# VH-VL binders against Rho guanine nucleotide exchange factor 33 (ARHGEF33): the designs that were tried, part 28

Target 1, 176 residues: Rho guanine nucleotide exchange factor 33 (ARHGEF33), of Homo sapiens (Human) (a8mvx0r265to440)
Amino acid sequence: KRQTVALELLESERKYVINISLILKIKATFQGSDGKRNSKERSLFPGSLRYLVQQHLDLLHALQERVLKWPRQGVLGDLFLKLTNDENNFLDYYVAYLRDLPECISLVHVVVLKEGDEEIKSDIYTLFFHIVQRIPEYLIHLQNVLKFTEQEHPDYYLLLVCVQRLRVFISHYTLL
Below, E stands for the ipSAE of ESMFold2; O stands for the ipSAE of OpenDDE; V2 stands for 0.75 times the mean of E and O plus 0.25 times the DockQ between their complexes.

## First folded at step 21 (VH-VL; framework fv_roledumab)

Design v2 (from u1 with light chain V33L; at its last look DockQ between E and O 0.81; V2 from the best seeds 0.84)
Fold by OpenDDE, look of step 21:
Structure v2 (fold): chain C 176 residues (1-176), chain A 122 residues (1-122), chain B 107 residues (1-107)
Amino acid sequence: as target 1 above (176 residues)
Amino acid sequence: QVQLVESGGGVVQPGRSLRLSCTASGFTFSYYWMHWVRQAPAKGLEWVADISYDGRYKYYADSVKGRFTFSRDNSQDTLYLQLNSLRPEDTAVYYCARDSFYETGDDAFDIWGQGTMVTVSS
Amino acid sequence: AIRMTQSPSSFSASTGDRVTITCRASQGIRNYLAWYQQKSGKAPKFLIYAASTLQSGVPSRFSGSGSGTDFTLTINSLQSEDFATYYCQQYYSYPYTFGQGTRVEIT
């Protein structure tokens, strides 16, 4: 059961990362040689977006290695501890993302509507939302892994700490 | 081993059509954005198009927009480039290439096929 | 489109030489640049990213530097197998664009 829920986390992360790749491609369409486009790009997409996507991708690769080598190393908590610790800027960038998001949404609405591409607008919003919801999703996944982790398992207390950190983080931000 | 294999090239007259194929192997095809890049004889490289992992999004160079159509079949691990209204300036070796995003987070072309030659001449 | 300009277009060098190839973007592209190697009659091969010293399967003698508009590919000690054409490519914005190439020939 523990391995099963770990696999679910991995597949969730894979799907998530593949999906959010689209937002970077869309962003690249707004970064044209026109100075106006550059200005729009900075406004349409949070500045922390690229960093966050990279961090998720790195996590995905790390998760993949751990889950695929599960019999050898069935520990996940350390990965998320590293991601959420004070020494890592991930959560800080995430907060920056959340702070920038309302303005970006507003600007996307204005700019993309003028261009008449409702589908792209919808996709951008969906992807913005997916990024926002990813932290709560991590909490759910980690809780599920923890549920099937024995107290004597090396991952048990790591997961407990991660779950607690995520809960605290989520409680501080209404968008989550 | 990771591999891309192009096919479908040939000699055609202007205004005619060709369909190129690229078959992928050795990796999970559906995880990756894919590209076509072409190279005219004794010239440099030119990006032609890319396609999203699920085929929903396609981007084209202005030189081929409206004439070329990119598609993919993830069940067959295959890319397709439909070349319509061909022009002499479309003469080139056409390469399919894998986007490196899934690997590194950057959008380089980390895997290339051997290329297939398309010649457009009257 | 962002124009990529390489310098020089071609030059001759000897085995053991330190070789430097430059690539300039018409506008800022941050570090969204890749280098490729292409040997005669072969498909291009991905080499390194803009500010990378090591990539899987790439010899350590290759290194990349630069950010913004100016980028450099360096080969610390040219080997016989390094004689080829090198291309830079930006992926900062659509359309993706390549430099015109730099041919490294044997003296």
Scores: ipSAE 0.891, ipTM 0.941, lowest interface PAE 0.5, mean pLDDT 93
Fold by ESMFold2, look of step 21:
Structure v2 (fold): chain C 176 residues (1-176), chain A 122 residues (1-122), chain B 107 residues (1-107)
Amino acid sequence: as target 1 above (176 residues)
Amino acid sequence: QVQLVESGGGVVQPGRSLRLSCTASGFTFSYYWMHWVRQAPAKGLEWVADISYDGRYKYYADSVKGRFTFSRDNSQDTLYLQLNSLRPEDTAVYYCARDSFYETGDDAFDIWGQGTMVTVSS
Amino acid sequence: AIRMTQSPSSFSASTGDRVTITCRASQGIRNYLAWYQQKSGKAPKFLIYAASTLQSGVPSRFSGSGSGTDFTLTINSLQSEDFATYYCQQYYSYPYTFGQGTRVEIT
């Protein structure tokens, strides 16, 4: 049962990473523009976007290796401990993303209105918020894994720490 | 192990059409953006188009926009490029290429087919 | 479209030489730059991405550097299999564009 929940996390991460690859392509449609968006103007996309996408991709690759070879390993908590520890800065870049996002939404609204394409605007907003939602989704996934993890399992306390770190982060996120 | 195989090239007159195919094997096709890149005889490489992993988004070079249509069938692991209103300057070897994002996080081209030749001449 | 200009267009070299190929973008592309090797009659081969990261299986004699507008590919000790045409390619902005190529020939 534990393996089943781990596979759900892996597939969720795969779908997520593949879907958000689109935002980098959409960004590329704007990066050659002459419309007063030079180095002195505000960016349409959060500065930490590329870094976060790479971190999510790296996590996907690690989950892929760990979960597909499950019968021999069976531990996930160390991957999320690495992602959420103070040394990684992942959550710090996530905070930077959240802080940049309101201005980016405002600028996308202005730029897309000039072009008159509501579909592109909707897609950009959807992708922006998909990234916002991903940390709360990790919490839910890890809680499900923990539910099927016995206290004596080597993963139990690793998962407990990860869940607590994510809950603390989400609490600050709500206040921000 | 990983392969891309193009087909459908040939010799045609200006104004005519061709349909190119590219069949993928050895990897999960639906994870990847895919590209077409062409090379005129004894010339450099020119990016032509790409298509999203699910086929929803397509981007084209200005030189082919409105004349070429890119599509994919993920159930058959196959790409299609419809070449309409062909011109002599479209004469080239056409390569399909895999976007490396899923492997590297960067949108370079990590796997290439051997190419199919399109010649547009009277 | 971002124009990519390679230098030189061609040159002759001997086995063991240190070879440097340059690529200049018409505007800043950060590190969104790849290098490819193409031998006559063959498909291009992926060498480097992110300006400086070697693809798996590429010999360590290859290296890339640069950011912004100016980039280099270096082959530290040329081998007989390295005689080919080399292309840089930007993936910063649509349309993606290649340099015109640099042909490395035997003296």
Scores: ipSAE 0.802, ipTM 0.896, lowest interface PAE 0.9, mean pLDDT 89
ESMFold2 (binder alone), look of step 21: mean pLDDT 95; pTM 0.961

Design v3 (from u1 with light chain Y92N; at its last look DockQ between E and O 0.70; V2 from the best seeds 0.80)
Fold by ESMFold2, look of step 21:
Structure v3 (fold): chain C 176 residues (1-176), chain A 122 residues (1-122), chain B 107 residues (1-107)
Amino acid sequence: as target 1 above (176 residues)
Amino acid sequence: QVQLVESGGGVVQPGRSLRLSCTASGFTFSYYWMHWVRQAPAKGLEWVADISYDGRYKYYADSVKGRFTFSRDNSQDTLYLQLNSLRPEDTAVYYCARDSFYETGDDAFDIWGQGTMVTVSS
Amino acid sequence: AIRMTQSPSSFSASTGDRVTITCRASQGIRNYVAWYQQKSGKAPKFLIYAASTLQSGVPSRFSGSGSGTDFTLTINSLQSEDFATYYCQQYNSYPYTFGQGTRVEIT
């Protein structure tokens, strides 16, 4: 049961990371990738995108090792505490992503509309939004794991802290 | 053992077609973008095409666009490259290669097959 | 298409030598560079990605550096198994492109 909802989290992360790999390929189809852009010549894609994708991939690899080798008292809370603590840049890059996104969306509207491919435009918007929603989705997954975690379990209070940190983050930066 | 095995190469006349296959084993095929890379005799490497993990997206080099079609069958862990309207300049060893993104976060090529030879001559 | 220009085209060396191969991109590609080793009659072997990160199992005598347009592959103490052709490759933009190769030969 607890292992089952942990496997659902792992599979969700796997599907998420594999799916967002497409956004890097779409980015590779565009011009102006010399890395010398200033603030007036923003790209179609948030500057933190590459870092976030790598962090999600690193989390996926950690989840694979932890969940597929599930011990009698499997623990997940430490992975998400590491991700959400003040010493980690992950949430800071997520804030940067959220701040960049409105301009990126407006540029996609202009550039892709002129080129006339509605399917590619729709895919870009979907991928951008999927990244936005991933932190709220982590909250839901961790709440489900916590639901099947007994108070005596070593993961119980780790998960409780993670859930609270994610809830606070979401409340401060929703639709930033 | 992680492995890619190409097949379907041969000698054909210009204007004819071939279908190359690449069979994967030892890893979960549906997690990875896959590529074809070719190498003309005594020449360097040329990227030909790639295909997304689910087969929805395909990108081609200009030299083959409109003539080559890339596909995959995830139920059989197999890639296909349909080579139409072959020209003498298509003569090369054709390698299938695995995109390393799932392993590294970068779109390099971490696993290669041994290649299959395509010769286009009259 | 981004051109990748390698130098030198070929290089004669002895075991123990320090070998440096240069790869120059026709435009900025950040650190999206990989290096491959290819021995005669064999498929390429993945060595380095992200300009400087060694693939698992690659000997530490190999190193990569660079960002932007200029990249190097260095073999600090050449071994007998290192005589091969080396290719750089960019994955910043479609189409992905390779350098023309650098052949490292026995003196």
Scores: ipSAE 0.792, ipTM 0.889, lowest interface PAE 0.9, mean pLDDT 88
Fold by OpenDDE, look of step 21:
Structure v3 (fold): chain C 176 residues (1-176), chain A 122 residues (1-122), chain B 107 residues (1-107)
Amino acid sequence: as target 1 above (176 residues)
Amino acid sequence: QVQLVESGGGVVQPGRSLRLSCTASGFTFSYYWMHWVRQAPAKGLEWVADISYDGRYKYYADSVKGRFTFSRDNSQDTLYLQLNSLRPEDTAVYYCARDSFYETGDDAFDIWGQGTMVTVSS
Amino acid sequence: AIRMTQSPSSFSASTGDRVTITCRASQGIRNYVAWYQQKSGKAPKFLIYAASTLQSGVPSRFSGSGSGTDFTLTINSLQSEDFATYYCQQYNSYPYTFGQGTRVEIT
């Protein structure tokens, strides 16, 4: 049922956004040292990170509104069309994130290991990975919603286009 | 309505301990980072500590690190601040506050309790 | 820790006045600043972000601006209920820190 899979998407997004809040908190613990580091080298965290997190949060709130008002607004495709639109910078920032990530991982390895905090290192890597995997996860969720959407439903072609866009995007990046 | 209610304040001698509680209502408690902020008499605000939504991560001000312990029970919608080795300079109204991240993506304190007074004096 | 310096510490104003409170950070903190209002004997109340995002229920006469190190809270037309102490707060870095406060008194 469409509503069930929509709820699954919502809960997935909620868990994801709450979880990645940690990465910004961790980042805030390094900002003092980052000020000095930025003069010489890149930050431990991709520059696009905060923007992406904000976009996910905005999506979460939008999804929540749509899913909780499902009988009246049982459409999700427009939200993801907007997110993946060429006029939107989300995917561009995501690409920037992916490009920056290898260097950030390397820097985290060097800097955090020197500080002797393996747990924080592990958490940072895990969170980096979660962000990378979120686009493929969206594809899975949208495919599931589409599976239970009739062709006559207003969301059908919206979801179809989104799925296609995400597939194309994923195919261009080996990290995904 | 969204609400935070602190309790546990009182008058104690230096070196003693207190345990503060903060009970949340009107929102999904487990979605939010939470904070303690204190205010000494006729002084400004001082951030004390925050705790992650699941309690795994805790950050403390240097002034309380090693003496204060932050915890939460999401099943009871309650925060706890264990105050050990209290000092006169710890005298303050202690507020619990909700982090606004889940709401806006920024880390302000959008909801405050009424505060509970802690007095440390010999 | 990042120091937040508010100015002025206190001043008197009249109803209808345009009021400006400034906060300077000891280092660049982008726009990660929040403003609070505290009335005597009450808990602080969140007002606005530096990027002028209003909290629900906060009058439109309040506005925030600034980026980098200098931030401003503006009250376009001071009302009787606006006489209070205001605080800025940064959340760029741990530990989170507040300004020392600005007391707005009635003339």
Scores: ipSAE 0.887, ipTM 0.939, lowest interface PAE 0.5, mean pLDDT 93
ESMFold2 (binder alone), look of step 21: mean pLDDT 95; pTM 0.961

Design v4 (from u1 with light chain Q27S; at its last look DockQ between E and O 0.77; V2 from the best seeds 0.82)
Fold by ESMFold2, look of step 21:
Structure v4 (fold): chain C 176 residues (1-176), chain A 122 residues (1-122), chain B 107 residues (1-107)
Amino acid sequence: as target 1 above (176 residues)
Amino acid sequence: QVQLVESGGGVVQPGRSLRLSCTASGFTFSYYWMHWVRQAPAKGLEWVADISYDGRYKYYADSVKGRFTFSRDNSQDTLYLQLNSLRPEDTAVYYCARDSFYETGDDAFDIWGQGTMVTVSS
Amino acid sequence: AIRMTQSPSSFSASTGDRVTITCRASSGIRNYVAWYQQKSGKAPKFLIYAASTLQSGVPSRFSGSGSGTDFTLTINSLQSEDFATYYCQQYYSYPYTFGQGTRVEIT
């Protein structure tokens, strides 16, 4: 049913946010005052990373309130509509993340091989790609919620708009 | 009711070991990075170590690296800090603290225990 | 490691006073600063994160400001329960570090 699929989305978001908290901690190991200067103005981590993580956390908190206090006709689409709204730069920061990522991967390959071990390098790559995959995963989750949402339900139109926006974004992302 | 309770402090001679524990209650322990912070008598606060939500990643202050080992048991909502090769300068109240990331998005310390006293003296 | 230097180390104040405590980082840490209050014999209490964001349940007379290297904690109209030691802390880079503390004493 619809509540069960909404709970799966909530738990998926919780697991995702908790897992990506590690990437900010790893970043902090490279940010010391006695570290190497960025002589070419390059960064080991995408510039939009902190902003995206905060947006995902804010979504998690909104989902927790909405889904755990599930009303008679629970609405979810407004949360994702807000996230994908033109006034919210969330997706624009995702584009910036995707543009930065190849250079960041290249630098991690060089720097971590020199300083750290291969396990940390593998974890960084995995975390980078968790963030890449999260937008497609939202699409899948919302399509599943929509599947159990009747056409007259107040969430139906909201979910349709969100699904369409995410499909357009993913289509554009494959051209990057 | 969110709570952290430290235990295992005591008086020991230099070179000896202690194991500190911290038991969490009132929140989902496995969502959070956890920290140890210590305070020598009449002194300021010093960050000692942290541990990831799943226990895989651990970071230590230079003053304790190689001597202290941080671990957690998520099935018992408990942290452990093994204090080896203790020195007089390790004398302090040891606090466990919860990382606030899950609540705020920032890695500050939003919940503290009341501390356990470790005294290293001849 | 990033050093956090607080000023002053201590001073006396009366209820109703406006108290200003400064904290300077040895290198840029953006807004990755928290402030804590510690009363004698007690654990620290979380006040502020992200340099200026008040933790839930903290009275509005507390405020924080700053970015980069220079940060300020302000207490407007000091209350009797505000006599304590205050610490800044950076969480920008490992190791996380605290300022040495500022003790606010009753005159």
Scores: ipSAE 0.819, ipTM 0.904, lowest interface PAE 0.8, mean pLDDT 89
Fold by OpenDDE, look of step 21:
Structure v4 (fold): chain C 176 residues (1-176), chain A 122 residues (1-122), chain B 107 residues (1-107)
Amino acid sequence: as target 1 above (176 residues)
Amino acid sequence: QVQLVESGGGVVQPGRSLRLSCTASGFTFSYYWMHWVRQAPAKGLEWVADISYDGRYKYYADSVKGRFTFSRDNSQDTLYLQLNSLRPEDTAVYYCARDSFYETGDDAFDIWGQGTMVTVSS
Amino acid sequence: AIRMTQSPSSFSASTGDRVTITCRASSGIRNYVAWYQQKSGKAPKFLIYAASTLQSGVPSRFSGSGSGTDFTLTINSLQSEDFATYYCQQYYSYPYTFGQGTRVEIT
């Protein structure tokens, strides 16, 4: 059932957004030290991170509204179409995130090892990974919604386009 | 309605302990980071501590580190602040506050309790 | 810790006045600033976040601006209910810190 899989998407997004809130808190613990690095070294965290987190949160709120008001607005494709279109910078920021990530991982390794906090390091890596894997997860969720969407449904072609866009995007980046 | 209610304040001597509680209602408690903020009499606001949505991460101000312990019980929608080794300078109204991240994407404080007074005096 | 310095500490104003409160951070904190209103004997009230975004339900006469180190809270036309103490707060880095407060009194 479409509503069931839509709810699964919502809950997935909720868990994801709550989880990645931690990365911003961790980042805030390093901001004092980053001031010394600003002149020559990049941050331990990708510059696009804040933007991406905000976009996910906005999506979460939008999804929540649509799923909770499902009988009136059982359409999700437009949300993801907007997210993935060329006019939106979301995917561009993701690309920037992916480009910055290897260096950030290396820096985290060096800096956090010096501080002796393996648990924080592990959590940072896990969260970095979750952000990377979120796009493929969206593809899976949207495919599931599409599977239970009739061709005559307003969401059908919207979802098709989104699925296609995500597939193309994923195919261009080996980290995904 | 969204609400936070603090309790547990009182008058104690230096070196003693208190346990503050904050009960949340009107929202999904487990979605939110939570904070304690205190205000000494006729003074400004001071951030004390925050705790992650699942209680795994806790951050403390240097002024209370090692003496205060923050915890939460999501099944009871309740925050706890264990105040140990209390000092006169800990005298303040203690507020629990909700982190606004889930709502705004920013780590401000969007919901506040009424506060509970802690007085440390010999 | 990042210090937040508010100016002025207190001042008198009249209903209808344009009021401006400033907050300076000891280091660059981008737009990670919130503003609160506190009336006597009450808990603080959330007004603004991200330096310039108005919290839902807050009157439009309130506005915030600034980025980097200098931030401003403006009340376009002061109302009788606006006489209170205002605080800025940074959430850029731990520990979170507040300004010392600005008390707006009635002339």
Scores: ipSAE 0.897, ipTM 0.946, lowest interface PAE 0.5, mean pLDDT 93
ESMFold2 (binder alone), look of step 21: mean pLDDT 94; pTM 0.959
ESMFold2, look of step 24: ipSAE 0.810; ipTM 0.899
ESMFold2 (binder alone), look of step 24: mean pLDDT 95; pTM 0.960
OpenDDE, look of step 24: ipSAE 0.857; ipTM 0.935

Design v5 (from u1 with heavy chain Y31W, light chain Y92N; at its last look DockQ between E and O 0.76; V2 from the best seeds 0.00; counts 0 for: banned pattern WYW H31)
Fold by ESMFold2, look of step 21:
Structure v5 (fold): chain C 176 residues (1-176), chain A 122 residues (1-122), chain B 107 residues (1-107)
Amino acid sequence: as target 1 above (176 residues)
Amino acid sequence: QVQLVESGGGVVQPGRSLRLSCTASGFTFSWYWMHWVRQAPAKGLEWVADISYDGRYKYYADSVKGRFTFSRDNSQDTLYLQLNSLRPEDTAVYYCARDSFYETGDDAFDIWGQGTMVTVSS
Amino acid sequence: AIRMTQSPSSFSASTGDRVTITCRASQGIRNYVAWYQQKSGKAPKFLIYAASTLQSGVPSRFSGSGSGTDFTLTINSLQSEDFATYYCQQYNSYPYTFGQGTRVEIT
């Protein structure tokens, strides 16, 4: 039923957020701060990374409150409308992440190969990719919730708007 | 009630070993990075080590690297710190602490145990 | 390792005083700073993260500020329960490091 699919979304988000906490710790193992020491040094990690992680964590907390205390007509669409709203800028920061990523991958490859830390290299690439895939995964989760949502349900049109916004965003990936 | 309880401290001679434990309760242990922090008598705080939520990643302060080993058992909600080749300068109260990331998005320490005393003396 | 230097090491104050404790990092650490309060014989208590964000349940008389290398903890009207040692801590880079502490003592 609808609650079961909502619980799957919550569990997916929790696992996702906990796993990506690792990338912040790996970032902390590198010398220097999140910024560059001089104007010639490029960042190993996307500049929007920390902002995106916080947004995902905030979503996780909101899902926990909503899904674990599931009311008779539980609503999820408002949470994702907030996330995709123009005022939040979440998707704009996600675009910035995607634009930074190729250079970051190139720099990590050079640095990690020199140090010989194969496990850390593999984990960095995997975590970068997890973040790339998360928007498409939200689309799949919301489509599944919508499948169990009747047209009269207060969540129906909220979910439709969210799905459409995510579809439009994903369609632009090919051109970036 | 969210709680961390350390144990395993004691008085030992230099060069000997101890194993510290920290038992967690009142929260889902496997969601959190965990830390050890120590405090020598009448001194400040020193970060010792941390361990990832799944136990795969471990980071150590230079002063203990190669001598201390951090591990966790998520089925028993318990942390372990193996203290080998102990030196007098390792004398301290040892605290376990919970990483606040899941609560705040920042890697501070939001829950602390009461500490266990380790004394290394000839 | 990033060195965190607190000033002063200790001082005496009266209830009602405005108290300012500073913390300087040996390199830029953005806002990745936390503050802790420790009373004699007790574990540290979490006060502030992200340089300026108060943890839930911390009195509003506590505030934090700063970014980069210079950080400040302020207690706007010192209460009798605020006599303690205060530590700053950076979590920008491994190894995580604390300042040496600032003891706030009753006059």
Scores: ipSAE 0.817, ipTM 0.898, lowest interface PAE 0.8, mean pLDDT 89
Fold by OpenDDE, look of step 21:
Structure v5 (fold): chain C 176 residues (1-176), chain A 122 residues (1-122), chain B 107 residues (1-107)
Amino acid sequence: as target 1 above (176 residues)
Amino acid sequence: QVQLVESGGGVVQPGRSLRLSCTASGFTFSWYWMHWVRQAPAKGLEWVADISYDGRYKYYADSVKGRFTFSRDNSQDTLYLQLNSLRPEDTAVYYCARDSFYETGDDAFDIWGQGTMVTVSS
Amino acid sequence: AIRMTQSPSSFSASTGDRVTITCRASQGIRNYVAWYQQKSGKAPKFLIYAASTLQSGVPSRFSGSGSGTDFTLTINSLQSEDFATYYCQQYNSYPYTFGQGTRVEIT
């Protein structure tokens, strides 16, 4: 059923957002040391990171509301259309994230290795990866919802457009 | 209603230990980072520690590192702060607080308990 | 640690007054500041973020502003229930730190 797959999406998003909260906390542990870094040195973390996390959190809240009110508002496509449209900077920030990521990975490798904390390094990389993989995961989830959506349902064409947009986006970036 | 309730405070001699507890209700406890904040008599607020939603990550103020241990039991909606090697300067009201990240994306303390008093004196 | 310096430490005001409390950070912390109210013998209460996001149940007369190093809490028209101690807090970096507090007293 549509409701079941929608709930799966919600729970996936919740888990994801809770997990990525860690990356902001880790970032906060390095922020004090960044003040000592030459203004020219880029951060260990992509500049778009906080924005993306906020957008995911906002999406989570929106999804929660829709799924909990499913009989009344069993529509999800509009949320993702807003997220992926040209007027929204979400995908642009993702592109920025992807562009910055290789350098950040390199910097993390150098800085964290010097500090001898392999566990933190591993966690940072894992979290970086989770953020990258979230867009493909959205595609999978939306396809699943679409699979159980009737053509006459108001969400049908919304989901179709979202799926198409995500496919196009993913096809343009090799890291995804 | 959303609520936090601290317990375990008391009067102890220097070098002794206490274990504080904080019980949460009215929200999904396992979704939130949690904090301890303390306030010495007639003084300001001091952040003590925080713990991740799953308890895997813990951060401490330098003033308590090596002496205090933060933990949580999500099955019982309870936080714990083990206070070891207590010092007179640890005398304070200890508050547990909820991190606001899940709610707003920022790391303020949006929910507070009423606090439990810890007094360390010879 | 990032030091948060509040000013003034205390002052007297009357109901209806416009009140301004400032907090200065020892380094740039973007807008990652929160404000709290604490009444005598009570736990602190979250008020507002620096970016003026109000907590549910907080009156609109409270507002927050600032970025970088200088932050301000404003009470447009002081009410009798607003006499308390206010604290700023930064969450830009560990350890999280509070200002020393500002006590608003009744004239």
Scores: ipSAE 0.889, ipTM 0.940, lowest interface PAE 0.5, mean pLDDT 93
ESMFold2 (binder alone), look of step 21: mean pLDDT 94; pTM 0.959

